VHH binders against Protein CSN12 homolog (csn12). Designs and how they scored, part 13

Target 1, 185 residues: Protein CSN12 homolog (csn12), of Schizosaccharomyces pombe (o13873r232to416)
Amino acid sequence: VIFHYYLGIVAFLNQNYKNASAELEIAFSLCHKGYNRNLELILSYWIPTRILVNHQLPTKNLLSKFPNLASVYIPLTRALKSGNLGEFGKCLQKNETLLAKTKIYLTLEGTRDLCIRNLFRKTWIICGKSTRLPVSVFQIALQVAGTDLPKLHVEAILANMISKGYMRGYISRNFETVVLSAKDP
Below, E stands for the ipSAE of ESMFold2; O stands for the ipSAE of OpenDDE; V2 stands for 0.75 times the mean of E and O plus 0.25 times the DockQ between their complexes.

## First folded at step 4 (VHH)

Design A4 (from C2 with T98R M108F V110Y; framework vhh_surovatamig_d1)
Fold by ESMFold2-Fast, scan of step 4:
Structure A4 (fold): chain B 185 residues (1-185), chain A 121 residues (1-121)
Amino acid sequence: as target 1 above (185 residues)
Amino acid sequence: EVQLVESGGGLVQPGGSLRLSCAASGFTFSSYWMSWVRQAPGKGLEWVATIKQDGSEKDYVDSVKGRFTISRDNAKKSLYLQMNSLRAEDTAVYYCARDYWDSLEYGFDYRGQGTLVTVSS
């Protein structure tokens, strides 16, 4: 109950998201379903943890019972699913005071890379799932999404995506080209 | 580790029936709303039916209302979809989904490869 809730919060604040998720899931399953306030408190930490660690978004069905969470997460999940970096940034900015007060802001900021991953995946699909794409294609995708960056910064973003396993391949800097794995880009 | 394993699909002629099953593991099955979703060839993911934790509430997409019945057995950690009066339009891969979380990769947080239902003469 409350014990698992506290264990989950302590793990969350220590950035031990795997343990935070496990403890919060137990707290949620044990909590009386009529105690919506307690369920909302558990979800306040479980939702950002699930997004960051498990790459899972709360459904409209889950959020329909918690209007305060729905106002934050319905726009955020839409932005994450569509790879809309501009809307993602606006959602965080709009809720900055609340998210910072509850120590959630940095956790959600950490999900920005997932938004970039979805943007790049859609770009790859639009380009016919080619195994070789100019860096400029990703630069244009970021620009259309509201982020105008020089090629060097775009290459840094691509290198980060590759290092995190969000993209498989390498960057040919000499030819300014991203070479993607044919099996699992 | 959340795991959902679907079974029961197959080839059936129009007007026929099939019963799909989903075995759940790695989470407290009785604490979650569950759904069936499907993906027809060349189309996106479509929600089909949802059932509340205790089975007291059920919802269906209009095209299957009156033909499909969703049910669950919490003791067996299993979800079912009884499909009657099948039509060619019902041809799809059917997936069992936990209806609190969507996966960024799959839409819903399911790990099974789904079960193929083909309705043809």
Scores: ipSAE 0.111, ipTM 0.554, lowest interface PAE 4.0, mean pLDDT 80

Design B3 (from C2 with W33A K52S Q53G D54S S56G E57S K58T; framework vhh_surovatamig_d1)
Fold by ESMFold2-Fast, scan of step 4:
Structure B3 (fold): chain B 185 residues (1-185), chain A 121 residues (1-121)
Amino acid sequence: as target 1 above (185 residues)
Amino acid sequence: EVQLVESGGGLVQPGGSLRLSCAASGFTFSSYAMSWVRQAPGKGLEWVATISGSGGSTDYVDSVKGRFTISRDNAKKSLYLQMNSLRAEDTAVYYCATDYWDSLEYGMDVRGQGTLVTVSS
């Protein structure tokens, strides 16, 4: 248990999140269920890592067993799942001191792009899953979520989402339109 | 990336048997407790059974105790539900689920598409 926990933490601090996730997963599976403090320590690094690399959120069932984690992650998971960028920022700010002390802040800040992806996915669904969407639709989505940006900046965000594989398609600048893959946008 | 694919459902008569399978991918299967959950037409989700990551512990809803057996093969990343002495009340869509992790993706749950079990003569 201890060995895989330490390997996981070292990988986490080195920003080797794939290895951190693998080692912490082994530590969790080997940890005795009666050792709640040890499980909580493993989860304190595994949850942010799992969000960032596996795109998975802790369930209410898991969090109900760890009140300290629940106070941080119940609001954060709601914000991430719904693409509520404003609430995401507020959750990070509220917990900034604690997350910075444990060196988790940067990992959770790294999930901001996943929050934006969910906002854009929500927008795509609301627009009837169209394969062609004006850039202005995403600009309005960001504005409603608390971020008022000019079109050029929105195009940069969309380009970043496409480059990361969070959206599949391309941007038609002549028509100021995002063209999404019909199979997996 | 995380995927759960259920299979094995079908039409059976009361007293019959079915074996459901769930193929998991995209995560370290042996690290997670897994559950079977069902939803009868027009009703909410009902938890049926859970198995620990190692397979050493199992638990069942009272109505299926002695009739259903949950099991797993960690090498094959597969979860199973052996259903014996089936009753009309067991008619439902059956889903496999992880207890601890949900999909980040808006509008989606980690649960698979499910497999329909119909017990009727």
Scores: ipSAE 0.247, ipTM 0.670, lowest interface PAE 1.9, mean pLDDT 80

Design B4 (from C2 with S31D W33Y K52S Q53S D54S E57T K58I; framework vhh_surovatamig_d1)
Fold by ESMFold2-Fast, scan of step 4:
Structure B4 (fold): chain B 185 residues (1-185), chain A 121 residues (1-121)
Amino acid sequence: as target 1 above (185 residues)
Amino acid sequence: EVQLVESGGGLVQPGGSLRLSCAASGFTFSDYYMSWVRQAPGKGLEWVATISSSGSTIDYVDSVKGRFTISRDNAKKSLYLQMNSLRAEDTAVYYCATDYWDSLEYGMDVRGQGTLVTVSS
């Protein structure tokens, strides 16, 4: 109930997202058929937590019950699914004041790397799921998505994705080519 | 990679019982709300029941309350629907599906192939 909601918020503010998600799920389950306002408050913290930690997005079916959340998250989930960095940035900027007030902005900003991962996954698919891809194809993908970066910066992004396990593979020592696992990029 | 496989359907007389099963693979089953959805011949999809990740929250459409029981076994990655006191109007293809949450990692809607339940004399 309200107790689990507050425990979830405290964990969220302390960046203990695993505990936040667990407590908020209990709060949501206890209020499953409760008032829309209570469910909306729980979801306002649970949705960003689930995106960041579990790599899960709210469905249109869930969001259709909460118009205020739908206006924020339908465009954001679309951007995340498609790897559209430009739309992702626009969604955060449009809702900046509200998200900052509720201390959600930084958590959603933390999901930017997931947006990049999906952009690179789409790039890999378009290139025929090749196990060897020039760094330049990822640079072009970022440029098309609205982010114009020099190759060294793109290489740093790729290294970060590999380090986080979002992309399975390695970069050749010459930084010419990315070698990817065919099973889970 | 992500798969949901329904089974347990068949032909049964009115008043009979059937137990449907759904075997999940390729995703962390225990992290998802799961549902049973059905489609009667020539009709649209109708939600039947939902169960939370832990199994603590359960909900049913009014027409099946008291007759159907949804359950899950996270260790076995399986979802179940116990169907009792079956009626002709329960005739449909039954699907299991994730509910409320979709996978960002797989970028897809997770839903099975379905299992046919026919209730007739």
Scores: ipSAE 0.303, ipTM 0.647, lowest interface PAE 1.9, mean pLDDT 81

Design B5 (from C2 with K52R E57D; framework vhh_surovatamig_d1; at its last look DockQ between E and O 0.18; V2 from the best seeds 0.00; counts 0 for: pae O 7.3 > 2, unsure alone 63.2 < 65, placed apart)
Fold by ESMFold2-Fast, scan of step 4:
Structure B5 (fold): chain B 185 residues (1-185), chain A 121 residues (1-121)
Amino acid sequence: as target 1 above (185 residues)
Amino acid sequence: EVQLVESGGGLVQPGGSLRLSCAASGFTFSSYWMSWVRQAPGKGLEWVATIRQDGSDKDYVDSVKGRFTISRDNAKKSLYLQMNSLRAEDTAVYYCATDYWDSLEYGMDVRGQGTLVTVSS
């Protein structure tokens, strides 16, 4: 049944990503394995949606069956998983024309904050999982990842991460430190 | 949170059999395609077999077709790999995986700890 594919695409174009993911999953599961073109079309919308709402990345096993998707997503998933913000930006720029034509570009740009979350999680782990980290540590992390920003911009990024629930804690203004929740930073 | 625990590996002679198990927890197992992947000593990760959410569709790498059987029990949240007619080339650490999807989070994998299978005369 092609209707779940159609419903998924309509939901995606209306930015109803949770519903799009559900419908596209059904479409993919019902699609015959011999219809590679149809599977690729479903995946072209399901992969970005699944990254954004389910926080999951396509495996090399999945991508090996679809070379066109592999060329886009193997570098992108590597950048996202490692928190490599600079490489993430380069991947989007390289594929901008293709992604813009399918209205996928903005959905993938929406995953940039998830890339930043992974960079900060990596930084937290490297610093021994401390509950108190100077803002300067995150500034250095962003610089190493290819994004050289002033302190005020780094504070804005941290505030945004906290407001979105990607980090749990608060920023101590007087002490220039980020205080992270012991349960789920 | 999301966990996969493999078991059932061991040392067997060529031509022998083993049954691998994977216990899943922390996610809706019945909603995911599942795979077995393996890594032979000094080699990269190789996909072995995949099974659809409901068990209706199965796929295998050519070298194991007719010898290996993948199955699942959604009520028990368990994945299985029955390995028959084992060969020296099957020697590897075997991992349970969600097949097409991995965790985005740094330092976390939905792939389990693995179970070692050694086929030696």
Scores: ipSAE 0.330, ipTM 0.721, lowest interface PAE 1.4, mean pLDDT 81
Fold by ESMFold2, look of step 5:
Structure B5 (fold): chain B 185 residues (1-185), chain A 121 residues (1-121)
Amino acid sequence: as target 1 above (185 residues)
Amino acid sequence: EVQLVESGGGLVQPGGSLRLSCAASGFTFSSYWMSWVRQAPGKGLEWVATIRQDGSDKDYVDSVKGRFTISRDNAKKSLYLQMNSLRAEDTAVYYCATDYWDSLEYGMDVRGQGTLVTVSS
């Protein structure tokens, strides 16, 4: 267990999140189920890597034996799943000292793009799953979520989502419109 | 569209056996831990068993240990629960679900509609 945990931490600190996820999963699998302290240490790095790499969130069942992790991740997973950028920011700020001290804060801040993806997916569903949506629709979604940004900044966010594969489509700059793939948007 | 469809429930005598199946579609089944949960009449949901995504680690609630076996077939996108030595207290609607890790994607509901198991004379 200790060997894979150490390898996972080293990979995490070097931002090699794929290797970190693999090593931490092995560490978790090998750790005795009654060793809550050791399981908590493994999860403290495995949860953020799994969110970032696998786009998977810890459940209440996983967190049930780990109150300190639950206090962070129950509200954070709720915010991420629902696309609630305001609550996402509050969760990070509330736990900033702990997460920064363990070098996890920046990794979780990197999941903000996944929160935005869910906000935009919610917006797309509300708009009837249209393959063509004005940039202003996404601007309004961000405003409702507490982030008031000019259209140029919103276009940059949308471009980033597309480049990361979080949205499949392109931006029609002349018409300020996002054109989404009918397949797998 | 994500779906989980449970089957294999029915009426069985105490001491009998049933095999529940859960067919998954619309998501990458092999990347999720899976569980069975049950709801007895008038009761809340109770966790029954969990299996790791590769099938290598299994856990059970104490009341079913030695009687129930969880398994999965990732090629068939299927989850199973072999229930032996059934007791009246096992009477419930059984659901399959993802466990430990849920999809981050908004609008995804990874819960089936359940299959009824009734254990009575």
Scores: ipSAE 0.438, ipTM 0.758, lowest interface PAE 1.4, mean pLDDT 85
Fold by OpenDDE, look of step 5:
Structure B5 (fold): chain B 185 residues (1-185), chain A 121 residues (1-121)
Amino acid sequence: as target 1 above (185 residues)
Amino acid sequence: EVQLVESGGGLVQPGGSLRLSCAASGFTFSSYWMSWVRQAPGKGLEWVATIRQDGSDKDYVDSVKGRFTISRDNAKKSLYLQMNSLRAEDTAVYYCATDYWDSLEYGMDVRGQGTLVTVSS
């Protein structure tokens, strides 16, 4: 357990999150599930890694065993799932000192795109799953979520989301419209 | 779909014994650590026991050590909890639990309805 934990941490600190995830998973699998102290140490690095790399969120039941982790990841998970950028930011700010010391803050900052993805998915659903949506719709969604941005910036965000594969489609800049895939936007 | 079905609970007098069973389906049972957890009235979930995939390693909460025995049959996809010398404080709904992945969620979770164990005179 210790050996894989070590390797996982080193990988994590080097921002090799794929390797970190693999090593930490092994550490977790080898650790007694009743050894809460050791499990918490492993999960403290593995949870953010899983969110970032695999887009997997810890369940409330898992977190119920780890109050210190729950205090961070219950609100964070809620924010991510709902696409609430305001709550996302507040959660990170609240825990900035602690998370910065462990370098976990950087990892969690990287999960903002996941939050945006979920927000845009929610928006898409609310809009009747239309394959053509004005950029302004997403702008409004961001505003409601606590982020007020110019339309051009929103286009950049959308472009980034498409580039990263979080959204499937393209932006028609001339018509200020996002064209989404009918099958899986 | 992950399914966990607990059974074997009931009413028993202090000092009595029960054997709980958990039937698992919908996942590779032999690949997972399995646990028993319990929830007493008005309390949260409490971890009780854990067993390694191959059964070579077991762990228990202190309050049940020497009284409870966790075991598993990977061929039958079943988890067991032998409970001896039962006490009133053991009264709870007992659940079997495992780690799972579902969409965006990961965790060690309870999927079954649980089985009620009541220890009372």
Scores: ipSAE 0.017, ipTM 0.267, lowest interface PAE 7.3, mean pLDDT 88
ESMFold2 (binder alone), look of step 5: mean pLDDT 79; pTM 0.796

Design B6 (from C2 with S31D W33D Q53Y D54S S56D K58T; framework vhh_surovatamig_d1)
Fold by ESMFold2-Fast, scan of step 4:
Structure B6 (fold): chain B 185 residues (1-185), chain A 121 residues (1-121)
Amino acid sequence: as target 1 above (185 residues)
Amino acid sequence: EVQLVESGGGLVQPGGSLRLSCAASGFTFSDYDMSWVRQAPGKGLEWVATIKYSGDETDYVDSVKGRFTISRDNAKKSLYLQMNSLRAEDTAVYYCATDYWDSLEYGMDVRGQGTLVTVSS
């Protein structure tokens, strides 16, 4: 229904992503299966909102029905899952005109922290899930992923990840190492 | 409800072989990359292998390259790990894992209860 689509878009533009997601979900569920154009319009705002708020990626089967969305989100979801910051940036750059026109660019840029979280998670796993990791290990991970940053910037990124709850732990004295909470399976 | 159930572990002699299986349910298996991770006694989790959702790309930790083969059957919603030329260092609980967003258990998005592989003579 148009009413819920409108409410969802208004919430999205006001950066009220929780309400945007709820309204767009209702609009999608009420939309008739034969109206692919209407479903695509709803999905164009719901997909980025779900990534940012719910950390949920669109499925390949859903995207196969909407080629315009698939061309944007299939590469983007792979970059997000793999923590490939270089490909993430490239995906946004390739689709700048479309994303800017629909006011979605900023929302997807907001998912960059999720990409960093996945990069750091994979780095942590590769290092044997050590409870103590030098900041330099994350700096190298970012460099391999196409983002060459000074140590102080890497420390700021780590502090942000901890602040958001994406990493459990703390940064040791003088920001030389990251101490992570360990859980035994 | 996302669920992963591993099987196929057991006791095997060095140089022997085992095939692990993982049955997936509660999500669209063919949409997600799948991984095997392991935990040796007293050690942390170690990533072992990943297979792309389509089955045409694989990646392995260096210590198992040439010995282990990851595969999947999307129609059966199953993941496999063929382990050949097993070594004592391969002794671990093996977990099937996916990067399904809804779960963040121990740094892995979702994993099952695991299956024990013991390599000893």
Scores: ipSAE 0.000, ipTM 0.142, lowest interface PAE 15.4, mean pLDDT 75

Design B7 (from C2 with W33E Q53S D54S K58T; framework vhh_surovatamig_d1)
Fold by ESMFold2-Fast, scan of step 4:
Structure B7 (fold): chain B 185 residues (1-185), chain A 121 residues (1-121)
Amino acid sequence: as target 1 above (185 residues)
Amino acid sequence: EVQLVESGGGLVQPGGSLRLSCAASGFTFSSYEMSWVRQAPGKGLEWVATIKSSGSETDYVDSVKGRFTISRDNAKKSLYLQMNSLRAEDTAVYYCATDYWDSLEYGMDVRGQGTLVTVSS
């Protein structure tokens, strides 16, 4: 347990998140279920790694067994899943001291783009799953979520989402429109 | 990424049997409790059965006790649900699920496409 936990933490601190996830998964599987403190320590590094690398959120069932993690992650997972950027930022700020002490803050900051992806997916669904959406629609979505940005910055965010494979399509700058793929937009 | 692919559903008459399978990938299957959940048409998700990571302990919803058997093969990364003495009320889309992790994606409520079981006279 200790060996794989240690390897996982070292990988995490070196920002080798895929190796960290693998080692922490082994540590979790080997840890006795009655040793809640040890399971909590493993999960404190595995949860943020799983969100960032595997795009997975801890369930309420898992978190109910660890009240300290639940207080951090229940609001954060709700914000991430719903694309609520304002709530996401507030959750990180509220837990900043604890997350910084454990070196987790930056990893969770790295999930901000996943929150933006869900905001844009929600926006796309609300707009009837159209294959063509004005850039202004995404600008308004960000504004409603608490992030008021100029059009040029919104285009940069959209380009980043496309670059990461979070959105499939392209930006037609001549028409100020996002054209999404019919398959897996 | 975690992937769970259900199969084995179909049309069956009351009193018949079906065996559902779930192929898991993208995680250490042997480390996780696994469950079967179902959703009848127009209703919410209902938990059906759970099996512990080693396969030693199982739990079932009362309505299926004695009729359904959950099992797993950790070497094959597969989860199974043997359904006997099927009733019309068992008609549902069946999903396999891990109890610890859920999809981050907006609007994703279940872990896979599911497999449809229709029990009709």
Scores: ipSAE 0.303, ipTM 0.695, lowest interface PAE 1.6, mean pLDDT 81

Design B9 (from C2 with S30E S31D Q53E; framework vhh_surovatamig_d1)
Fold by ESMFold2-Fast, scan of step 4:
Structure B9 (fold): chain B 185 residues (1-185), chain A 121 residues (1-121)
Amino acid sequence: as target 1 above (185 residues)
Amino acid sequence: EVQLVESGGGLVQPGGSLRLSCAASGFTFEDYWMSWVRQAPGKGLEWVATIKEDGSEKDYVDSVKGRFTISRDNAKKSLYLQMNSLRAEDTAVYYCATDYWDSLEYGMDVRGQGTLVTVSS
């Protein structure tokens, strides 16, 4: 209800996303179907929080009930799931004014690493799920996705992905190769 | 990570009954609204029923109201659909799915392989 909604928003603005998600979930569950405006306000903060913290995307069924959210999130979720960095960036730019006004832009920008993870997972699968991949393969993947970066920057991205647990393995700098664990890239 | 495995489908005569099951793994099942969706031959996906995470709220598509009952067992991480008074129009592959949230993971389909229900004389 109103109390859990405000607690969720305060947590969100303080970047306490786990508490924000918990409070917004309670607010959503307590809100009645006849209060679509209230549900939409809750979802406007819950959706980006769920993407960032829980790695979950809103379904078309959920979004079909809220046209304003659907116009933002249908293309964004498609880009995120497919690892399409170019479309991800375009979606954020198209909605920049709205997202910045509501303090959501930075939270969604924070999901860029998840888009990169899906791009790299797609690349790993296309390369036959090899346990050893040249750094250049990931550099080419990023370039095809619209992000042309020097090798050193690509190594930094890979190191960041490994440190966050989005990829398992290590980088052999001398051999310019990513060595992935047998279970998860 | 997220896996959903449907079972219980089969061939049944009009007026018969079937109970579908869905076994979930790889996520906190108790925190999700769950749904049954179906796809009839040559048609798109159609939502059939939805159940709240604690079982306290249920919704159905008009064509199955009074005939189908959705339920869940959070301890067993299982979702069920009891189908009574089956009609030829209920012939479809049935899938269980999360109602509001899907996995972000590339290459992951949060719906399982489905279970085929054929209603014919």
Scores: ipSAE 0.221, ipTM 0.657, lowest interface PAE 2.0, mean pLDDT 80

